# Miniprotein binders against p81326, part 78

Target 1, 226 residues: p81326
Amino acid sequence: MLHFGGFIMEINHISKILEKEREEYIRNKVEEYLKQGFSKDDAVNKANQSWRTYIGHRIQDVIYNLLKKFLKDSGLKVTTDKALNNRNLPEELDKVKRLIAINYGEYLFLPDADVIVYKVENNDIKIIAIISVKNSFRERRFETTYWKLKLKESPVTSHIKVFLATPDKDNEISYKCPNGKPKKMRIILEYELDGIYFLKEDFEETEKAKHFGKIVEDIIEISKKL
Below, E stands for the ipSAE of ESMFold2; O stands for the ipSAE of OpenDDE; V2 stands for 0.75 times the mean of E and O plus 0.25 times the DockQ between their complexes.

## First folded at step 8 (miniprotein)

Design fL35F (at its last look DockQ between E and O 0.01; V2 from the best seeds 0.00; counts 0 for: pae E 16.7 > 1.5, placed apart)
Fold by ESMFold2, look of step 9:
Structure fL35F (fold): chain B 226 residues (1-226), chain A 83 residues (1-83)
Amino acid sequence: as target 1 above (226 residues)
Amino acid sequence: SEEEEKIEELLEKAEELLEEAEELAKKGDYREAIFKLWEAVFLLLRALEEAKELGNEELIKEVRELLKEVYELIKEIKKKLEE
C-alpha cells in the first residue's frame, strides 16, 4: 500500500524520469519503422508520435491507479473512458457510460475523459468528476474545455466537475502572464474548467490551479456535497 | 449570407481534416488520425449549432451526414488501436 505523500512526490517527477529514456525510445522506434518500410521522415514523425502516446498513457495509468487506491475507502469508484468503450460492460459501468453521454441531436457521444470518478448509493450512480490527463497541449489544446461546456448544457450532467491533470513540462500553462503577456491557453482553461492539477512544483497557484496532491481531498469534499 | 459562408467554411475545414485522417490511417498513424477526426467533430458540432440557429435545413442535413461519416471512422480506428 502506497503512502499518499510519498506517491505524490514521485508522480511530480514521473515525466522527468520518463524523459531520460526518450532518446533511446525514439532511436529504437525510428529503426523499427524504417524496417517496416516507412520513409525516414515518416519514421521520425511516427516515432515522436509514439513517444507522446507512450508517456501520456504511462502518466494516465499512474493517475488512475492512485485515484482508485485512495478514493475507495471514501465510497468512491474510478473507471476510464477506455474501460467504458469495452463491449462487455458490467451493468454498473454501462450506467456510468450513459450518465456521461452527451446529446448532439441525433447522436450520443462519450466524452474523451481519461478518468471518471463516481459513487454508488443504493444502486443509484452519481458521477462526481472527470479528469483529463494531458502531457502536452500540442494537438488537443481545448478538447477538455469543450467537453465541460457540453456537460453544462444538460441538467443531468451539469454537476460533473471537469479537471485537467498535467505535468506541463514545457510551461505552456504554468503561468497566467509570463513576461507580462497573458497566456491565452492558461486563462481559458482555468476559466472554463473546475480545476487544473499540476504534476510539478513550479506553477502559478490559484483557487483553481493547484498541486496534484490536492485532488483526492477535493474530490472527496465534492462528493460529500453531492 | 455571411453566417452561411462561415458555416460552409467550417464544413470545408472538417472535410479537409477527414481526408487527412484517412491518409494518416492508411499510413498506420492511428493516434494522429483520431486527433484530426476529433478536431473535425468540434468544427462540425459548432457548425450544427449555428446552422440550427439560422434554421438552415440544408446545412443541418449536410453537417449531420458528415458527422456520421467522421464518427464511423473514429470507431473503426479506435478498434484498430485495440489490436
Scores: ipSAE 0.000, ipTM 0.128, lowest interface PAE 16.7, mean pLDDT 78
Fold by ESMFold2-Fast, scan of step 8:
Structure fL35F (fold): chain B 226 residues (1-226), chain A 83 residues (1-83)
Amino acid sequence: as target 1 above (226 residues)
Amino acid sequence: SEEEEKIEELLEKAEELLEEAEELAKKGDYREAIFKLWEAVFLLLRALEEAKELGNEELIKEVRELLKEVYELIKEIKKKLEE
């Protein structure tokens, strides 16, 4: 996106840093496991498993920091569900928590809201979007869809855009099929969610399935309608 | 106790929000009423969790009674918004 060239450049720069970080992380974890007495094959397998967990959290942090940086000048604020998981919240974050919480009888749960975008206007808080960050789609493939459907049930939350952000390195939902239809998971996620943002280059873009570089512009556009 | 006083403060605030929501609903301001009621639910569920941790059966009962009133009004207003 030309009007967000700085954001796209930052994404590309961070992708290169993460690749270097992967190599160093694996090397260090293999060394650690070898010192614990594991075989070389077991150490490598354990290091790769550890990386999969680590990169999930790392990508969430990267997306949070990128959105916080690039939405600030548009008057938009960014927080995380982790930040909201505290009883002693500042008034503003306590209001954000209330405005995204989902009711289950005597219990309240936050949706899978790794990143939350909101604005403050005349002491009122308006939630713009919730972004779920998924590194893989194994057993948790429809969690984001579940939360989207729950949020639609309430007038308080029905306006909130629910986005999925994913590198999809295993090509589970971004594969380029020559003459076949997309996989069921891709069809369902694209249909139910407000958008899917891919942290990769090799997929067929649609109105709702876009490169991550477009997310800042899309969020700003949505915020102007609220 | 100090903890029990905090729960009573949450109950008082929730009661105020319920009254505000009832007045908004009478005026046909259903969306605003729902937001006030949702704030009351949020405070009441927090109060309920704290009352349960204290084992205070009387406070648990008070919270549940007010919560039932709030949920009933939410249900009524949602029907109005659907139409």
Scores: ipSAE 0.443, ipTM 0.817, lowest interface PAE 2.7, mean pLDDT 86
Fold by OpenDDE base, look of step 9:
Structure fL35F (fold): chain B 226 residues (1-226), chain A 83 residues (1-83)
Amino acid sequence: as target 1 above (226 residues)
Amino acid sequence: SEEEEKIEELLEKAEELLEEAEELAKKGDYREAIFKLWEAVFLLLRALEEAKELGNEELIKEVRELLKEVYELIKEIKKKLEE
């Protein structure tokens, strides 16, 4: 456990590290879009949008792989919503998919579940936590809270913890009341979610808002109570 | 394949970063070493994703092994930094 905390502290550099790739990525994408016949301005805009998507996936992958590694010894398993989108799922993942599904009457939909932590005991699957990974809050700012509330409505899913993990590069939710002005998004997210985990040091720490380094311990603790 | 070649390129870059990190660590520059190793981790995680998408089990294995090595090295260097 101690090793994870120390190890994960270095994840604070994730934004800096990934941003090193940005210039090259943007250049390449701009060239690609220019070749497709877009104007320079459109190509730049598209490249920037592509970068946002790309970096989001990269952060998600980092978090997924870290959690997978550090939760392995505890017997916990990790998957992603992407993995669950397959038509041919292994039995275990098919069960996981069903256990996180939200009922809309005739339809079942999955919440945004970038990372799903579950355990298998006696051939029974218990979903422990869903981690939503957000690099920026420009779009779908309260989607994670929506999913949390929806999960809470069913006895099947009400126990599932929903966490947000973010580097919050733009300091959108790092502080509750910077300069005396409440940050609505931070306050609501912290209130509605089970936790916010920051991949950075510069944030207002609270009971629910913690450094990402605490997430493994928290998940393990939750898993013991299920 | 071209995709495999890209993965191999990522692996090569990660290995270079690993070597640089080791050299930095030998010089006592542990912070920079750890930074380099995290850069390597991110490259390897990309490589891993791409390898999974290709379904290339050999590449997946290779990436995982290298990730293991990098993580262990980070752990070791961090231990030294905390001493």
Scores: ipSAE 0.033, ipTM 0.487, lowest interface PAE 3.7, mean pLDDT 87
ESMFold2 (binder alone), look of step 9: mean pLDDT 87; pTM 0.854

Design fL35I
Fold by ESMFold2-Fast, scan of step 8:
Structure fL35I (fold): chain B 226 residues (1-226), chain A 83 residues (1-83)
Amino acid sequence: as target 1 above (226 residues)
Amino acid sequence: SEEEEKIEELLEKAEELLEEAEELAKKGDYREAIIKLWEAVFLLLRALEEAKELGNEELIKEVRELLKEVYELIKEIKKKLEE
């Protein structure tokens, strides 16, 4: 038996750290813009725009570090698509890249795999899951579903679970319409993907749409079947 | 050149994967065979990009001929899996 209470505690701790980080970031950026001669209102607006960009990258890093820490004892490894795009990859990461790449005639592309979970058994690599991290859904709503459908077409990649992880602060996929029906985007994403993990408390929970605190347990269970 | 040697190394590795896949297919292990073939495709597409950058028409042709063989075997294995 494994205990996952530590993962939930770490998520709660990081949430509080991010709240403090936001306040300090905004304060420092406001001071920086004021020194450049911007008005108080313009400085605040620019600081808020800067934070929106910063938090997107920060959430990806948080998820990567949490999964790396809490999957290690289960023999699972974690990497990122950014790591796989480096020149001169170690043999193990080069094999990971080969097993998730999608071909388009004479071209190869990686899916939107912000975080990749895999295992190594007898020098063979098995990809367990890829996780797409979305802070907002405005322009690129269905990219994750496109990559899921492409991976599903190949016997090499059809077993790979494709997950979405999101705070969904704007309630773009956790909001219910007045008649209680989920939004079209939520319906499509949940139908096509293997799971959605929310980094928030208030959302419409289903078998496939869960709190982020469930992701470690789910990944370990999937890995046992591969 | 060093660049040409790297392309030849990728071709050699792809040929080894093709050989392994042929042996797996003879044993009826079609899923493992197709995994080896897709790894060969990956290496060959990297070799193709490097050969194009180098402007070496002979290497481009050699890589494309091996890609063709790999894709034909993938097609045959998929047909067997559907039966």
Scores: ipSAE 0.184, ipTM 0.668, lowest interface PAE 4.9, mean pLDDT 85

Design fL35M
Fold by ESMFold2-Fast, scan of step 8:
Structure fL35M (fold): chain B 226 residues (1-226), chain A 83 residues (1-83)
Amino acid sequence: as target 1 above (226 residues)
Amino acid sequence: SEEEEKIEELLEKAEELLEEAEELAKKGDYREAIMKLWEAVFLLLRALEEAKELGNEELIKEVRELLKEVYELIKEIKKKLEE
């Protein structure tokens, strides 16, 4: 049980911090837009749009920092695709970039890898998992499945676990058959991906669809098999 | 030029990786061979970008020829892994 109870406690603590941040952010942005001459309705709408952009980046940072903290004692390392978007990388990160990149003829692209978990053993790097963080699924609902399918095509990357982490506040993938009707997006994402981790309490739990509090334990178990 | 020397260095490193991969493949270490070849692909595609930026047609040709050899060996090893 290495740090798993502490991890859950810290998730709960951060959840409360994010809720307070949202309230303060919206209030401040509404005041800002009102001072710029927007109507109250327009100010509220613009503040909510601004929050959606802000929270997307904020959740990615939160997940990165949580995983970095709680995987460290297990000898696992964490980086981001943003950190890999540099020509002059340290040797270790340059190797990580190579081991996750996908080939398109004369081009190489990184998958949607908001958070990357790897281990270093005797100067050899093993990529454990890629975590795609999605605040909403509107226009980019199957991007993560596309990257999973591409990674499976290569012996270099076929072992890499691809996870989705999401608060799913709009209940877009929380249930497979709400009101008896199959939810195509949830069904496909669960089928194709190695796991979905929800940053919320209300969702249909399965062997692949779990609360985010389980992710550290799952990653450590996967790393033992590699 | 200094830029051309950088590209030649990438080509030399890719050639070394190809040789290592060939030896690994002879021993049946197909996964390790593919890993070496993938590293070579990454270096060669970087070299190709730089050669195109310089407009050096001879270097572009050299990179593409070596890249072709690397891809052919990858294809052969993938067939072995599928068997």
Scores: ipSAE 0.205, ipTM 0.692, lowest interface PAE 4.6, mean pLDDT 87

Design fL35V
Fold by ESMFold2-Fast, scan of step 8:
Structure fL35V (fold): chain B 226 residues (1-226), chain A 83 residues (1-83)
Amino acid sequence: as target 1 above (226 residues)
Amino acid sequence: SEEEEKIEELLEKAEELLEEAEELAKKGDYREAIVKLWEAVFLLLRALEEAKELGNEELIKEVRELLKEVYELIKEIKKKLEE
């Protein structure tokens, strides 16, 4: 299964690259902060804080590039909300933006769509899915569910699948009821969203909560129904 | 100005989408008609923002009038979909 097996292999390869990047990043940042006059403990702490921010952006880029590469042969295209945040867009991307924007009176806003998957048929755009990428959960924990509920309100956007992709290193949503205690965030996210894709091995798998290695196959299957 | 011409082009495209939506609605393709009308809303809201930045009251009025027509048709078609 070159189509899906290759994807899983590439995920594993990139995971090893990210581990090496972490070691180099931390080393360089510690040295930088020491040169600025910070203590050893402060330099290490600041380097770790910097890495948490860096890896968030890095994981988003990785997911974008992986999906772009592995969906291309299925006739699917990939873009980002950052690419759409421009007044002067190529016609194709302008149409994508128009089909996912949400109306608030005289204002239009894009949903929290780190990665957007769509297809083109005879110059018509069909949005397949949007993917929110979260490295950690803080006060913005339900942002993705808000956008899902807003998209669901319109016949133009109600068909769009909304997915969350996350390494969930802190086990914030990996289990519904760890130690007998319901995890409100996991339960609500799984209920409201169309899927959660984990970039890790240890999590409670359900029909909607899967390993990230399944995302390409799922998106292609969804696109065939549109 | 070139800026006013750009706004007029957006209005023209929105009017074309409105006509396309009316034809789709006549054929009973209400969902596709709403998609075209939503695209018109997007273009008109962009035109409205530009007209406000230019301070052109005439264009602001024209955009708002067309937006009202588009929203009324969306409302009408949604009732047809829910039948």
Scores: ipSAE 0.283, ipTM 0.726, lowest interface PAE 4.2, mean pLDDT 86

Design fL35Y
Fold by ESMFold2-Fast, scan of step 8:
Structure fL35Y (fold): chain B 226 residues (1-226), chain A 83 residues (1-83)
Amino acid sequence: as target 1 above (226 residues)
Amino acid sequence: SEEEEKIEELLEKAEELLEEAEELAKKGDYREAIYKLWEAVFLLLRALEEAKELGNEELIKEVRELLKEVYELIKEIKKKLEE
């Protein structure tokens, strides 16, 4: 039996670091924009927009490092779609790329697989899960579901779990509905995807929609069934 | 050229995978056949990219012909798996 208290503690620690990092980032960016001649309101808006882009990449890096650290003793390996977009790949990563790639005639594309979890048994590779990291949804609401549906089309990739990880700070999919009706985006994402992991405490939990602290245990359980 | 030799090696490996997949399909091992064919697709699309970079029309045509054969077999095996 594995205890994941350390994982949850590290998530909480990193969350506090990111909050302080946000304050310093916004302050610095506001000063930069003011020096460029923008108004106070414009500088604040541009700084917040810049932060949304920055934190998206930052959260992805955090999730990658956390999963790499906490899955290693379970025989699981972690990589990123960014790592797989190199022309000169080690044999192992070249095989990983092949096993998640989607065919569009004469072209192969990777799904939106910000983080990829796989296992190696002898020289055979099994992809366990891909995790799409979304800081906000806005105009690209169903991109992750598109990749899930494409992966389901192939016997090579149909077993791969597709997860969404999100802080959902704007409560776009947290199930907070003033009229009591679940939001359409939440319904569709939960229905089509294999799971949603929230990097926040305040959300409506279901069997598929969980706190991010449960992701390591879930991935290990899935890997044992393969 | 060295580049052309690399493309020929990819083609030879893809042909071997196709033959192996055909034998697996004859035995009803459709999932394993699909994995072999997918590896062939991956190698052939790499070969196609390299042949296009070289501007070698003969190699481009050869790769496309083998790729078409691989895709047709994948399509047929998928029908068997769905049934």
Scores: ipSAE 0.414, ipTM 0.802, lowest interface PAE 3.0, mean pLDDT 86

Design fL43E
Fold by ESMFold2-Fast, scan of step 8:
Structure fL43E (fold): chain B 226 residues (1-226), chain A 83 residues (1-83)
Amino acid sequence: as target 1 above (226 residues)
Amino acid sequence: SEEEEKIEELLEKAEELLEEAEELAKKGDYREAILKLWEAVFELLRALEEAKELGNEELIKEVRELLKEVYELIKEIKKKLEE
């Protein structure tokens, strides 16, 4: 359990770092915009807009690095859809790209796979899971669900687990109605996806909706079945 | 010529994968056959992009014709997997 406990400890540490990072980021961005000649109110508004974009990428990077570190000892490899969009890929990553790509006639598109977990056995690649990272649901509420359903249509990709990881700070899918019923978006996402991992403490926990701290253990268990 | 040679290599690889998939399908190894056919699709779409960049209408047509054959076999094998 030391490995699992270490993972939980790093998640808690990173959470505190991100809170302090927000304060520092906003201060620095306000200074930058003021130097560019924007008014104080415009500088603050632009800094907040910049933070929303920054934190999305930052959370993705954090999750990628945590999973890469903590899955390494189990022989699992981690990459990103950003890495797969490079034109000159190493053979291994080119195979990973092929094994998650979705066919639309003369076109291939990658699903919303912010983080991809795979293993290499006898020079063959097996995709274990893809993880979509959402800090806000706003306009793209069922994007991850669309990709899950498309992956299920192909024998090549139907085995791939599709997970959502989210802090859900706006309580878009962790809120309970007064009668104890989850919101419609939570019900649909949990039903269609293989799991939801929350980077927060207060939510309705179920078999498929868990604390992010459980993701490493779950992925390792899935990989043993493949 | 170098670019055309690259497209020809991708076409040859796709044809080899198609033949391997046909033999796997004959043996009832439908899932392995689908994986080989999917690799052929990937190689052929790479060849198609390159042929379009060269503006070579004959290569574009050749790639599309082979893609059609690969897609038809995928459709047939998927029906066998559904059974």
Scores: ipSAE 0.391, ipTM 0.783, lowest interface PAE 3.1, mean pLDDT 85

Design fL43R
Fold by ESMFold2-Fast, scan of step 8:
Structure fL43R (fold): chain B 226 residues (1-226), chain A 83 residues (1-83)
Amino acid sequence: as target 1 above (226 residues)
Amino acid sequence: SEEEEKIEELLEKAEELLEEAEELAKKGDYREAILKLWEAVFRLLRALEEAKELGNEELIKEVRELLKEVYELIKEIKKKLEE
């Protein structure tokens, strides 16, 4: 469909913008740290650390805005866990928060739901999917699977699709071992989650591990079944 | 106080939700019943946090007592859904 072609085109355009943005960000941060009296090596290291934090938030914002734009005509709404992290919410968002919250005795916590897709039908809210956005995995490798397993335990949340979206620049879950076997982390994440969407070209595509360009179409199809 | 009135409103709403859930459960509408009960849990845990911040031991006790009733019905409905 032409509309899905538009989505893919916008993803490609944003990818080029992000690469240029990285070069300028690093340059500016190195200069800033040098002015603060850091050595060249320390300034470069600090600038790279700063970029890793920045790009994580930036990719999340990009995904939020892309999904909001391209799901609107399908009657689907998009929010973020940051928007829900407030006691004083409009009624609609308060209902969304309630429908994804997980109970730990006297406490309620939101899952790692960087982006949340839902629909409003006859004043009822149905959560379609939550998307965890990860720029790198580091020590937080299985957080998304933990949240998936917790959501699956409740009849309120068991239907919610849990997706991972990642550029996986460090090839932590897209790399193939020499024998053709995927890494353990990839195997576990693909098995437990409802889908992995890669913001990169080179990976082993499967029924559940796809290019990010397919996410809009997949979410719309899921919403029709609810 | 205004804060205490907010807690009382949350408690009243939770009691209404519990009654609605009991009626839905009697009709066999277990999914809708558990959604109402989950809303009650959400309201009550918010009320509990507020009551703890105020240091109001009586409100804390009242919220916890209603939570026990809500959790017990959730347990019963889950048991019936497994059948």
Scores: ipSAE 0.331, ipTM 0.761, lowest interface PAE 3.6, mean pLDDT 86

Design fL43Y
Fold by ESMFold2-Fast, scan of step 8:
Structure fL43Y (fold): chain B 226 residues (1-226), chain A 83 residues (1-83)
Amino acid sequence: as target 1 above (226 residues)
Amino acid sequence: SEEEEKIEELLEKAEELLEEAEELAKKGDYREAILKLWEAVFYLLRALEEAKELGNEELIKEVRELLKEVYELIKEIKKKLEE
């Protein structure tokens, strides 16, 4: 459990920074939309929509930097699908790209792999996990499960763990119905994926659905078995 | 010619990987054989893209024929792994 407490403290620190960033972002966007002639209600609504898009990318960057920092001491490396889409790749990243790509006849596509964890052992690369980061599920709600199912079809990629990381602010997959049954989306995502890591306090914990603070120790444990 | 030479280099690399994969498969090292064949697919798809950009129908056909051979071998070895 090396760095486990430090990881949780860093998550808490960043959460406070993101709250302050939200207040400033919304304030600035409301003013901007008002100057463009939108009503007060429309300006507030549009500012909130803009924040949802912005924070999605921001959380991806946060998760990438946290995992890169806290997995390095365990000999694990972290990259992004954005990095792999560069024209000229170092040999190591070119190999990573090949080991996660999915084949569609004459075409190759990368899965929705916002963060990729791998290790280099005896000059061989082993992909440990792919983490999909989702701030909202209203659009493309099962995209992560599609990529998981595609990766399972190939002997090259079938061992790769596919995780979802989400704040789930809209309570789309952490809510329980009055009868105690989870929502359909939660049931399907938990069944198909290897894990869901919540960036929030209030949810029903299971063997697969955990606080994001558990992800570092889980990835390290998985890597030892590969 | 400079661009044609680039495509020929990609084809040579793919053929080398295919031969290495066949030897690995003969030894029963099916996992490593598939990894080599998968690497060959990447070189061949790069060659195909370059050949299409040049509009060279003969090179396009040659790359597609080799790609088909590689995919058929992957399918055969995958069946052995799953057995």
Scores: ipSAE 0.303, ipTM 0.734, lowest interface PAE 3.9, mean pLDDT 85

